VHH binders against Vitellogenin-6 (vit-6). Designs and how they scored, part 21

Target 1, 176 residues: Vitellogenin-6 (vit-6), of Caenorhabditis elegans (p18948r1340to1515)
Amino acid sequence: ANCVVKSTKINTFDQVAYRNQFTPCYSVLAKDCGSEKSEPRFVVLMKKINEKKEWKNVKVVYGENEIEMYKTEEGLICRVNGEEIEYQPESEIEKKQYNIIWLNKNTLKFDSDDVTVQFDGVNARIHLSALYRNQQCGLCGHYDNEKETEFYDAENQENTIPKFAKSYLYKDSKCN
Key: E = the ipSAE of ESMFold2; O = the ipSAE of OpenDDE; V2 = 0.75 times the mean of E and O plus 0.25 times the DockQ between their complexes.

## First folded at step 13 (VHH; framework vhh_8fcz_2)

Design L2 (from K1 with K53R; at its last look DockQ between E and O 0.60; V2 from the best seeds 0.00; counts 0 for: pae E 4.6 > 2)
Fold by OpenDDE, look of step 13:
Structure L2 (fold): chain B 176 residues (1-176), chain A 124 residues (1-124)
Amino acid sequence: as target 1 above (176 residues)
Amino acid sequence: QVQLVESGGGLVQPGGSLRLSCAASGFRFSSYAMNWVRQPPGKGLEWVSGISRSGDSTTYADSVEGRFTIIRDNDKKMVYLQMTSLKTEDTAVYYCARERYYDFETGTYAMDVEGQGTQVTVSS
């Protein structure tokens, strides 16, 4: 299943389209919300970093690695565990080591067995394994093949779209 | 170098079956979704079917859904297309294609079509 974020428009895994106003604080796009695990297998976060241009920052937490991708005037920047990764197009080495692939100077792809994230600084596409059906939560929906329950919040309660979105704001020391 | 070699095509009567194979090399096969596309005579490329990296998800064009089955073997680096209930309109050169990246402008995946394809002809 695929979730697409195009500027402020989100098309969820269950193919429900709606608008979300991203903030300078991270929102959870997709997350392993399986109850049997002590820690999520993956988390995909997104925040706005430029209001005028709709530039964004995407953070992927996968295993022991934190991958950060964000748009600049010079192109897309990638950091792994805080260290900037040099642009290397179609490098299998980087893919093996960090699960990242530079498609071009402005487009990155995180590619794991569980989740794939393509990001160009403004737009993102998230692909999840079918293994995460009914185990997914975030702005990309529940991935349960039910459109009627798409806007259930983090507490699994039906809500309005704004409240739904608010429930997936990521709280950290800088936000909330 | 990415290599895709298709085989299994042939001449078959309407209602018949064929199984196409694609041998992949030159890239990390399990890291890429794979697709089958076809080019009917005098027409452009047409998407037929796709399969996820793990094989746990499959998709089909409306024209072939229920008749075609896409399968992959990551250990052997193979993709297959089982075709049943073949129709004359299924006549085409069939290619396997590696899914490269999502084009946000077109809303479609860019794919590598590297092989020579395999001819499928359905005729009475």
Scores: ipSAE 0.473, ipTM 0.801, lowest interface PAE 0.9, mean pLDDT 92
Fold by ESMFold2, look of step 13:
Structure L2 (fold): chain B 176 residues (1-176), chain A 124 residues (1-124)
Amino acid sequence: as target 1 above (176 residues)
Amino acid sequence: QVQLVESGGGLVQPGGSLRLSCAASGFRFSSYAMNWVRQPPGKGLEWVSGISRSGDSTTYADSVEGRFTIIRDNDKKMVYLQMTSLKTEDTAVYYCARERYYDFETGTYAMDVEGQGTQVTVSS
């Protein structure tokens, strides 16, 4: 299944489209919601770089790893656990459980068995393994092949789109 | 140089089964999602099936879901398409393709179709 974020437009895993006004605070696009533990296998987060630009930051938390991708005036940047990964044409950086692929100077791909994220600084495509059917939540919906449940919030209540979107705002010390 | 070599096509009766193979070389196979596409007589290419780089996720066109199975073997650099319950509308040249990237403007996947294809003919 694919969720596509094109600037502010989100097309969910169940092909429901809506607009979300991203902020400089992270929102959860997709995460593993099938575990009763507090430790999801993956979390995909997105925020605006600041209030004035449509450029985005994407963060992928995958197991013990944190991958951050974002656009700057100088180009697209990728950091893995805080360390910048150098762009090389058609380069691939293979790790044990995932791969980082520069498709070109302006497009990055995080690829794993569970989730794939393609990002160009403004737009993102999230692809999930079929194993996460009915086990995914976030702004990308629930991946349950039902459009009527797409807007259930993090507390599993059906809501208007603004309330649904606010329930997936990822809070941290600077955004609380 | 990227090479994709399809094989395993042939003539088969409706309801029959066939397994297509695709041998890949000239690139790091395990880093790419792979797809099957086909070209029916007198028509353009249509997407059939896709498989993630690890093989953990598979997708199928509506017309083939439940009948076709895509499989990959990263050690052998092979992609397979197991076809069952074949119908006359499955007649086509089948191509293996590697996924390059998603094109946000067109909403489609950019894919490399480099092989000669393998002919599948379903006929009484």
Scores: ipSAE 0.182, ipTM 0.598, lowest interface PAE 4.6, mean pLDDT 80
ESMFold2 (binder alone), look of step 13: mean pLDDT 85; pTM 0.844

Design L3 (from K1 with S31T; at its last look DockQ between E and O 0.57; V2 from the best seeds 0.00; counts 0 for: pae E 3.0 > 2)
Fold by OpenDDE, look of step 13:
Structure L3 (fold): chain B 176 residues (1-176), chain A 124 residues (1-124)
Amino acid sequence: as target 1 above (176 residues)
Amino acid sequence: QVQLVESGGGLVQPGGSLRLSCAASGFRFSTYAMNWVRQPPGKGLEWVSGISKSGDSTTYADSVEGRFTIIRDNDKKMVYLQMTSLKTEDTAVYYCARERYYDFETGTYAMDVEGQGTQVTVSS
């Protein structure tokens, strides 16, 4: 299944479209929310970093690695565990080591067995393994093939879209 | 060098079945989503079906939904298209295609079509 974020428009895994105003604080787009796991297998986060241009920052937490991608005037920047990764188009080395591949200077793809994230600084596409059906939570929905439950919040309660979105704000030392 | 070799096409009557095969080489097959596309006579390429890299997710064009099944074998580096209830409109050259990236502008996938294709003709 695929979730697409195009500027402020989100098309969820269950193919429900709605608008979300991203903030300077991270929102959870997709997350392994399986109840039996001590730690999520993956988390995909997104925040706004430029209001005028709708530039964004995407963070992928996968295993022991934290992948950060964000838009600049010079192109897309990628950091792995805080270290900037040099642009190397179609590098198998980077793919093997960090599950990342540069498609071009402005587009990066994170590609793992569980989740794939393509990002161009403004838009993102998230592909999720079918193994995560009914185990997914975030702005991309629950991935349960039920459109009627799409806007259940983080507490699994039906809510309005704004409250739904708010429930998936990521709390850290800088935000809330 | 990316190589895709399609086979399994032929002449079949309406309502018949065919199974197409695609042999892939020259790249890490299990790390790419694969697709089938087709080119009907006098028309452009149209998307038929897609399968995720793990094979756990499949998608189909509305025109073939319920009739075609895409599967893959990552150990053998093969992708297949089982076609049933074939119609005259299914007549085309069929290609397997490696998915490269999603184009946000067009909302479509950029794909590598490298093979010669296999001819499928449905006729009474």
Scores: ipSAE 0.641, ipTM 0.874, lowest interface PAE 0.6, mean pLDDT 93
Fold by ESMFold2, look of step 13:
Structure L3 (fold): chain B 176 residues (1-176), chain A 124 residues (1-124)
Amino acid sequence: as target 1 above (176 residues)
Amino acid sequence: QVQLVESGGGLVQPGGSLRLSCAASGFRFSTYAMNWVRQPPGKGLEWVSGISKSGDSTTYADSVEGRFTIIRDNDKKMVYLQMTSLKTEDTAVYYCARERYYDFETGTYAMDVEGQGTQVTVSS
């Protein structure tokens, strides 16, 4: 299944489209919400980074690793645990549990067995393994083949779209 | 350097079977979805079938569903197309294609069709 996230529009894993405006604080796009772990295997986050441009920052938390991808005036940047990864044409960076692939100088792919994220600095496509049916939550919906409950929030309560979106705003010290 | 090499085509009668193979090299095969496309005589390319990077999801054009099966082997870096109940309209050059990226402007996937293809001819 795919969730396609454009600057102000999201098409969820269950093919429901709605408008969302990102803020300078991270929102949860997709997250492992499985019932068998206290800590998710992955979290995919997105925030706005420029008021006048549609540039975004995507963060993938995968196990003990943080992967950041974001657009700057100098181009698309990738950081792994804070360390910048240099673009090299047709290069792939293999780690034990995931891969980072420059599809071209303006497009990155984070690839793992659980989640794949393509990002071009503005837009993201998230692909989940079929194993996450009914095990996913976030702005990309629930991946449950049910459109009626797509906008149930993190407490599984039906909400208007704005309240649903606010429930997935990622809280940290600067955004709490 | 990306390489895709198709093989296994041939001449068969209607109702016959063939198995196409695609050998991939020069990229991390297991991280890409793969597809088969075909070019009938005098026509453009048309999509036939696709398979997800893990192989857990397959899709087919309506004209081949139930007759063709796409399979992949990530250890050997191979994609196969098992074709059965072949019809004369299946006559085409068949290419395997690597899905490259999702194109946000068109809403479609950009694909690499690098090989020479393999000819399938179905005639009485």
Scores: ipSAE 0.338, ipTM 0.656, lowest interface PAE 3.0, mean pLDDT 82
ESMFold2 (binder alone), look of step 13: mean pLDDT 83; pTM 0.837

Design L4 (from K1 with G50Y; at its last look DockQ between E and O 0.59; V2 from the best seeds 0.00; counts 0 for: pae E 3.6 > 2)
Fold by OpenDDE, look of step 13:
Structure L4 (fold): chain B 176 residues (1-176), chain A 124 residues (1-124)
Amino acid sequence: as target 1 above (176 residues)
Amino acid sequence: QVQLVESGGGLVQPGGSLRLSCAASGFRFSSYAMNWVRQPPGKGLEWVSYISKSGDSTTYADSVEGRFTIIRDNDKKMVYLQMTSLKTEDTAVYYCARERYYDFETGTYAMDVEGQGTQVTVSS
């Protein structure tokens, strides 16, 4: 199953479509929400960085690495642990260190065994391993093949779509 | 640059077997799902088989299900198609195809069919 974010439209892993207005604060698109884990194996975040053009910033936290991808006037920028990664087209030389693939100058792909994220500055496609069935939470839904409960919020309560979306705003020192 | 080189085709009688190979280079092979497609004479491309990045998931067209087996070797950057119980309607040029990227405009996965293909002819 795949989750697709196309501008403001989200199609969840369980194939439920709805609209979300992203904010300057990160929202959780997908997250390892396994209850037995002290720390999630992965988190995929997205925020809006340009109101008019629906440009976005996507952050992937995977293991010890934080991958940040965002749209600029000059193209797509990628940062790993705060360090900018120069554009390098796909070639015989594989960048194995950070699981980052430049599909082209304007499209990045994060590829791991657990989660794959394709991002073009506005749209994103997230693929999860089947191992995360019933272990997923975020704007991309629960990945449990239950469409009727798709909009249960972060507190696992049924709610309206806006409240559902709000419940997955990432809380930090800048946004709460 | 991305290269896909198919081989292993040939002439075989109905009921026979062939093993096709695809050598991949110029990209991170293990990061991409692979497919076999074929083009019968006078027809368009048709999908034959799919294999996931890790190789743990495979699917087949109904017409080849139970007869064809797709496997991959990520260390060697190879994809194979074992064909058994071949039929005359299996006659085609066979290509391996990389699932390159998801096209947000079309809502489909774009595939690279850039190899020269390998000819499979099934005839009595």
Scores: ipSAE 0.584, ipTM 0.865, lowest interface PAE 0.7, mean pLDDT 91
Fold by ESMFold2, look of step 13:
Structure L4 (fold): chain B 176 residues (1-176), chain A 124 residues (1-124)
Amino acid sequence: as target 1 above (176 residues)
Amino acid sequence: QVQLVESGGGLVQPGGSLRLSCAASGFRFSSYAMNWVRQPPGKGLEWVSYISKSGDSTTYADSVEGRFTIIRDNDKKMVYLQMTSLKTEDTAVYYCARERYYDFETGTYAMDVEGQGTQVTVSS
């Protein structure tokens, strides 16, 4: 399944499109929600770099690893556990559980058996393994083939989408 | 250098079978989904089939579903297309294609069609 996030528009795993205004605080795009046992296997987060730009930061938490991708004035940057990974033409960075692939100077791919994230500094595409059917939550929906009920309340108003989106803000000390 | 080399095409009667092969080199094959596409005479490329990087998920164009099977072997860096119940409409040059990335501007998936292809001709 694929979720496509463009600027303020999200097309979910269940092919439902809606608008979401990102802030400088992380929101959960996709998360392993299937096991109640301690830790999700992955979490994919996105925020705006600041209020004025449509540039984004994407963070992938995968097991014990934290992969951060973000756009700057000088280009796209990738950090793995705090260490910057330099662009090398036609290179792939292989780790035990995942791969980091520079598709070009302006496009990164985080690749694993569970989740794949393509990011270009503004837009993201998230692909999930079919193993996460009914096991996923976040702004990208539930991956359950139920388009009409994915994130609306009984009133089916636009403000119900904002309530859905607000529920997936990722809190930290700066964004409480 | 990325290379995709197709083989196994030929002349076949309607109802016949062929198995196409695609040998990949120059990239980490197991990290990419793969596709078969074809180009019928005088026409553009048509998508035929998809296989996920693990091989556990496959999809097919409506015109070939139930007749074609895509298979991959990540250890040998090979993709195959097993074709059965061939029809004259299946006549085309067949290419394997590496799925590259989603193009956010066009809304399409970019694919690498790098090989020379293999000709399949189905005629009475």
Scores: ipSAE 0.258, ipTM 0.600, lowest interface PAE 3.6, mean pLDDT 80
ESMFold2 (binder alone), look of step 13: mean pLDDT 82; pTM 0.819

Design L5 (from K1 with T108K; at its last look DockQ between E and O 0.57; V2 from the best seeds 0.00; counts 0 for: pae E 2.3 > 2)
Fold by OpenDDE, look of step 13:
Structure L5 (fold): chain B 176 residues (1-176), chain A 124 residues (1-124)
Amino acid sequence: as target 1 above (176 residues)
Amino acid sequence: QVQLVESGGGLVQPGGSLRLSCAASGFRFSSYAMNWVRQPPGKGLEWVSGISKSGDSTTYADSVEGRFTIIRDNDKKMVYLQMTSLKTEDTAVYYCARERYYDFETGKYAMDVEGQGTQVTVSS
């Protein structure tokens, strides 16, 4: 299943389209919300970093690695565990080590067995393994093949779209 | 060098079945989603079916939904297309294609179509 974020438009895994106003605080786009696990297998976060241009920052937490991708005037920047990764197009080394592929100077792809994230600084596409059906939560929906329950919040309660979105704001020391 | 070799095409009657095969080499097969596309006579390429890297997710064009099945074997580096209930409009050259990236502008995947294709002809 695929979720697409195009500027402020989100098309969920269950193919429901709606608008979301991203904030300077991270929102959870996709997350392993399986109840039996002590820690999520993956988390994909997104925040706005430029209001005028709709530039964004995407953070992927996968295993022990934290991958951060964000848009600048010079192109897309990638950091792994806080260290900037140099642009290397189609490098198998980076793919093997960090699950990262530079498609071009302005487009990165995180590619794991569980989740794939393509990001160009403004737009993102998330592909999720079918293994996470009914185990997914975030702005990309529940991935349960039910459009009627798409806007259930983090507490699994039906809500308005704004409240739904608010429920998936990521709380950290800098936000909330 | 990316190589894709399609086979399994032929002449069948309407309602018949065919199984297409694609042998992949020259790249890490399990790292790429694979697709089948086809080119009907006098028409452009059209998407038929896609399968995720792991094979756990499949998609189909409306015209073939319920009739075609895409599967892959990552150990053998093969992708297959099982076609059933074939129709005359299914007549085309079929290609397997490696999915490269998603184009946000067009909403379509950029794909590598490298093989010579295999001819499928459905005729009474």
Scores: ipSAE 0.583, ipTM 0.849, lowest interface PAE 0.7, mean pLDDT 92
Fold by ESMFold2, look of step 13:
Structure L5 (fold): chain B 176 residues (1-176), chain A 124 residues (1-124)
Amino acid sequence: as target 1 above (176 residues)
Amino acid sequence: QVQLVESGGGLVQPGGSLRLSCAASGFRFSSYAMNWVRQPPGKGLEWVSGISKSGDSTTYADSVEGRFTIIRDNDKKMVYLQMTSLKTEDTAVYYCARERYYDFETGKYAMDVEGQGTQVTVSS
């Protein structure tokens, strides 16, 4: 299944489209919410760089690793556990549990057996293995083939973060 | 450098079968979805079938659904297209293609079509 996240529109894993307004605070796009979890295997987060631009930061927490991808005036940047990874044309950086692939200088791909994230600095496409059916939660929906319950926790789309979307804000020191 | 080498085409009568092969090299094969695309005589490219990077998901054009099967072997870095119940309209040059990225504006995948293809001719 695929979730396509654009500046103001999300098309979920269950093919339901809705408007969403990102802020400079991280929101959960997709997360391992399996019933036997003690710790999520992955979390995919997204925020705006600032209020003025539609440029985004994407963060993938995967096991013990933190991968951050974001757009700047200098171009698209990737950090792995705080270390910036330099762009190289069609170059792959091999890691034990995942791969980071520069599809071109303006497009990155985080690739793992569980989750794949393509990011171009503004938009993201998230792909989940079919093994996460009914075990995923976030702004990308539940991946349960049920459209009517997709947004039960959210209200009011216009000019506000709906109740559903607010429930997936990632809290930190400056984002209460 | 990326290389895709197609083979297995040939001349076959309607109702016959063929298996096409695609050997891949020069990239991390297991990280990419793969596709088959064909070019009928005097026409542009049309998409035939796709397979996810793990092989757990396959898709087919309506015109070939139920007759063609896409398969991959990540250990051998191979993609196959098993073709059955062939029809004259299946006559084309067949190419395998590496999915590159999803185009957010068009909603379509950008693909690498690097090989020379393999000719399939279905004729009485």
Scores: ipSAE 0.429, ipTM 0.697, lowest interface PAE 2.3, mean pLDDT 81
ESMFold2 (binder alone), look of step 13: mean pLDDT 85; pTM 0.846

Design L6 (from K1 with G26E; at its last look DockQ between E and O 0.05; V2 from the best seeds 0.00; counts 0 for: pae E 2.5 > 2, placed apart)
Fold by ESMFold2, look of step 13:
Structure L6 (fold): chain B 176 residues (1-176), chain A 124 residues (1-124)
Amino acid sequence: as target 1 above (176 residues)
Amino acid sequence: QVQLVESGGGLVQPGGSLRLSCAASEFRFSSYAMNWVRQPPGKGLEWVSGISKSGDSTTYADSVEGRFTIIRDNDKKMVYLQMTSLKTEDTAVYYCARERYYDFETGTYAMDVEGQGTQVTVSS
């Protein structure tokens, strides 16, 4: 139950591989699409942040928190609700609703009971709790053991891969 | 620094059972998938079994599928390997390993194997 997202290739939670090209606008990689669609527990977003390099920005919306991870010339940066946090070697820490963990200098992990995101500035690996079986949607598929429905769009219509990918483009004022 | 302490090994006859334990400290245990790896005599490390951070997903090498069970207890920061129907080929030093990160280029996981291991010897 992992989704592996590389610059141009996505391997979904149901182990289906396809090509995807990220844009400067956020795309939904994985999202809580359960019975309460207007109030997801998490949303994982990714966008391209450089026109020539494979650098990406990953945003995790988790409850009322926004966690942003991205690559810069100075290295990998993590911001929580707009506040940049410093690299610290991992160690035993107090238990929290979620944690931000530096796996090494070039790799961050957002960790929670619902979703885990590993990010190195270019690629992401997303792991979901089994609780989201049949309740997940996004570019990482539906996590339902059904490869035939993997490419249903945000409105649950079967589509070609390019249309499927565009249906999960995250809308905001800058990218509408 | 990560601390992993294996125990529970010993000498058993073919067909016997053992339960290995791994005590973890110095990291947030519930945030990591855990694994067992082993080193047979005169050979390198081979992967045996893995368990997701919550324990809701387990995987096994073909050679142990159906005979070994990996279990974790996040409250006690413990990983176990319940071994049954042991064979002489299972003779090895067993280590628990913390999954560190997924290597996107190789498609494999970097793991921490820092413990002393525990010897399992299966002989008649």
Scores: ipSAE 0.411, ipTM 0.698, lowest interface PAE 2.5, mean pLDDT 81
Fold by OpenDDE, look of step 13:
Structure L6 (fold): chain B 176 residues (1-176), chain A 124 residues (1-124)
Amino acid sequence: as target 1 above (176 residues)
Amino acid sequence: QVQLVESGGGLVQPGGSLRLSCAASEFRFSSYAMNWVRQPPGKGLEWVSGISKSGDSTTYADSVEGRFTIIRDNDKKMVYLQMTSLKTEDTAVYYCARERYYDFETGTYAMDVEGQGTQVTVSS
């Protein structure tokens, strides 16, 4: 199953469509929410960085690596652990080292064994391994084939869509 | 065309063991996570186990955890399911399934059950 973010429209892993207004603060799109884990195996975050153009920043935390992808006037920028990665199309080295594939100057793909994220600066496609069925949480839903409970918040309570979305805002020193 | 061929099924008594094999035709086998799924009589498909591309990560359904082991050989393009302590409720047709991530060329995400499956029957 895949989750698709097209501008402000989200189609969840369970194929539920709804609108989300992204903010300058990160929202959790997808996250390993399996029980009995000290840390999630992966987290996919997204925030808005340009109001008019719906440009976004996507951050993938996978293992010890933090991958940041964001839209600029010159194309997509990719940072790994804070360091910018140069554009190298179809580089096997980049894939092996960082799980990153430049599809083109304006499209990046993070490709791991657990999660795949394709991002073009505005839209994102997230594929989650079937291994994470019933273990997923975030704006992309629960990935449990239960559409009726799609908008249960991070506390597993039924809520309106806005409250659902708000529950997955990432809180840090800048955003709380 | 990608083909998956399951084998190794059979009739066993409760508590017995079986080893299932899945042979993949020529494709980028190591680019796909692989899964085993099963279809019990009169029921739908049930996920059983999965293994990452490299084989270093595995996961299992609660019903088979501790009894089943999934492994893969990327050089041979094989995935296996070692089943132990078999129960009557494990009776099903077992399939291996290729998990495809998004591909720009194909534009699809899917987990494909492409084989004919192998019958596992656990009975006294």
Scores: ipSAE 0.338, ipTM 0.775, lowest interface PAE 0.9, mean pLDDT 90
ESMFold2 (binder alone), look of step 13: mean pLDDT 84; pTM 0.834

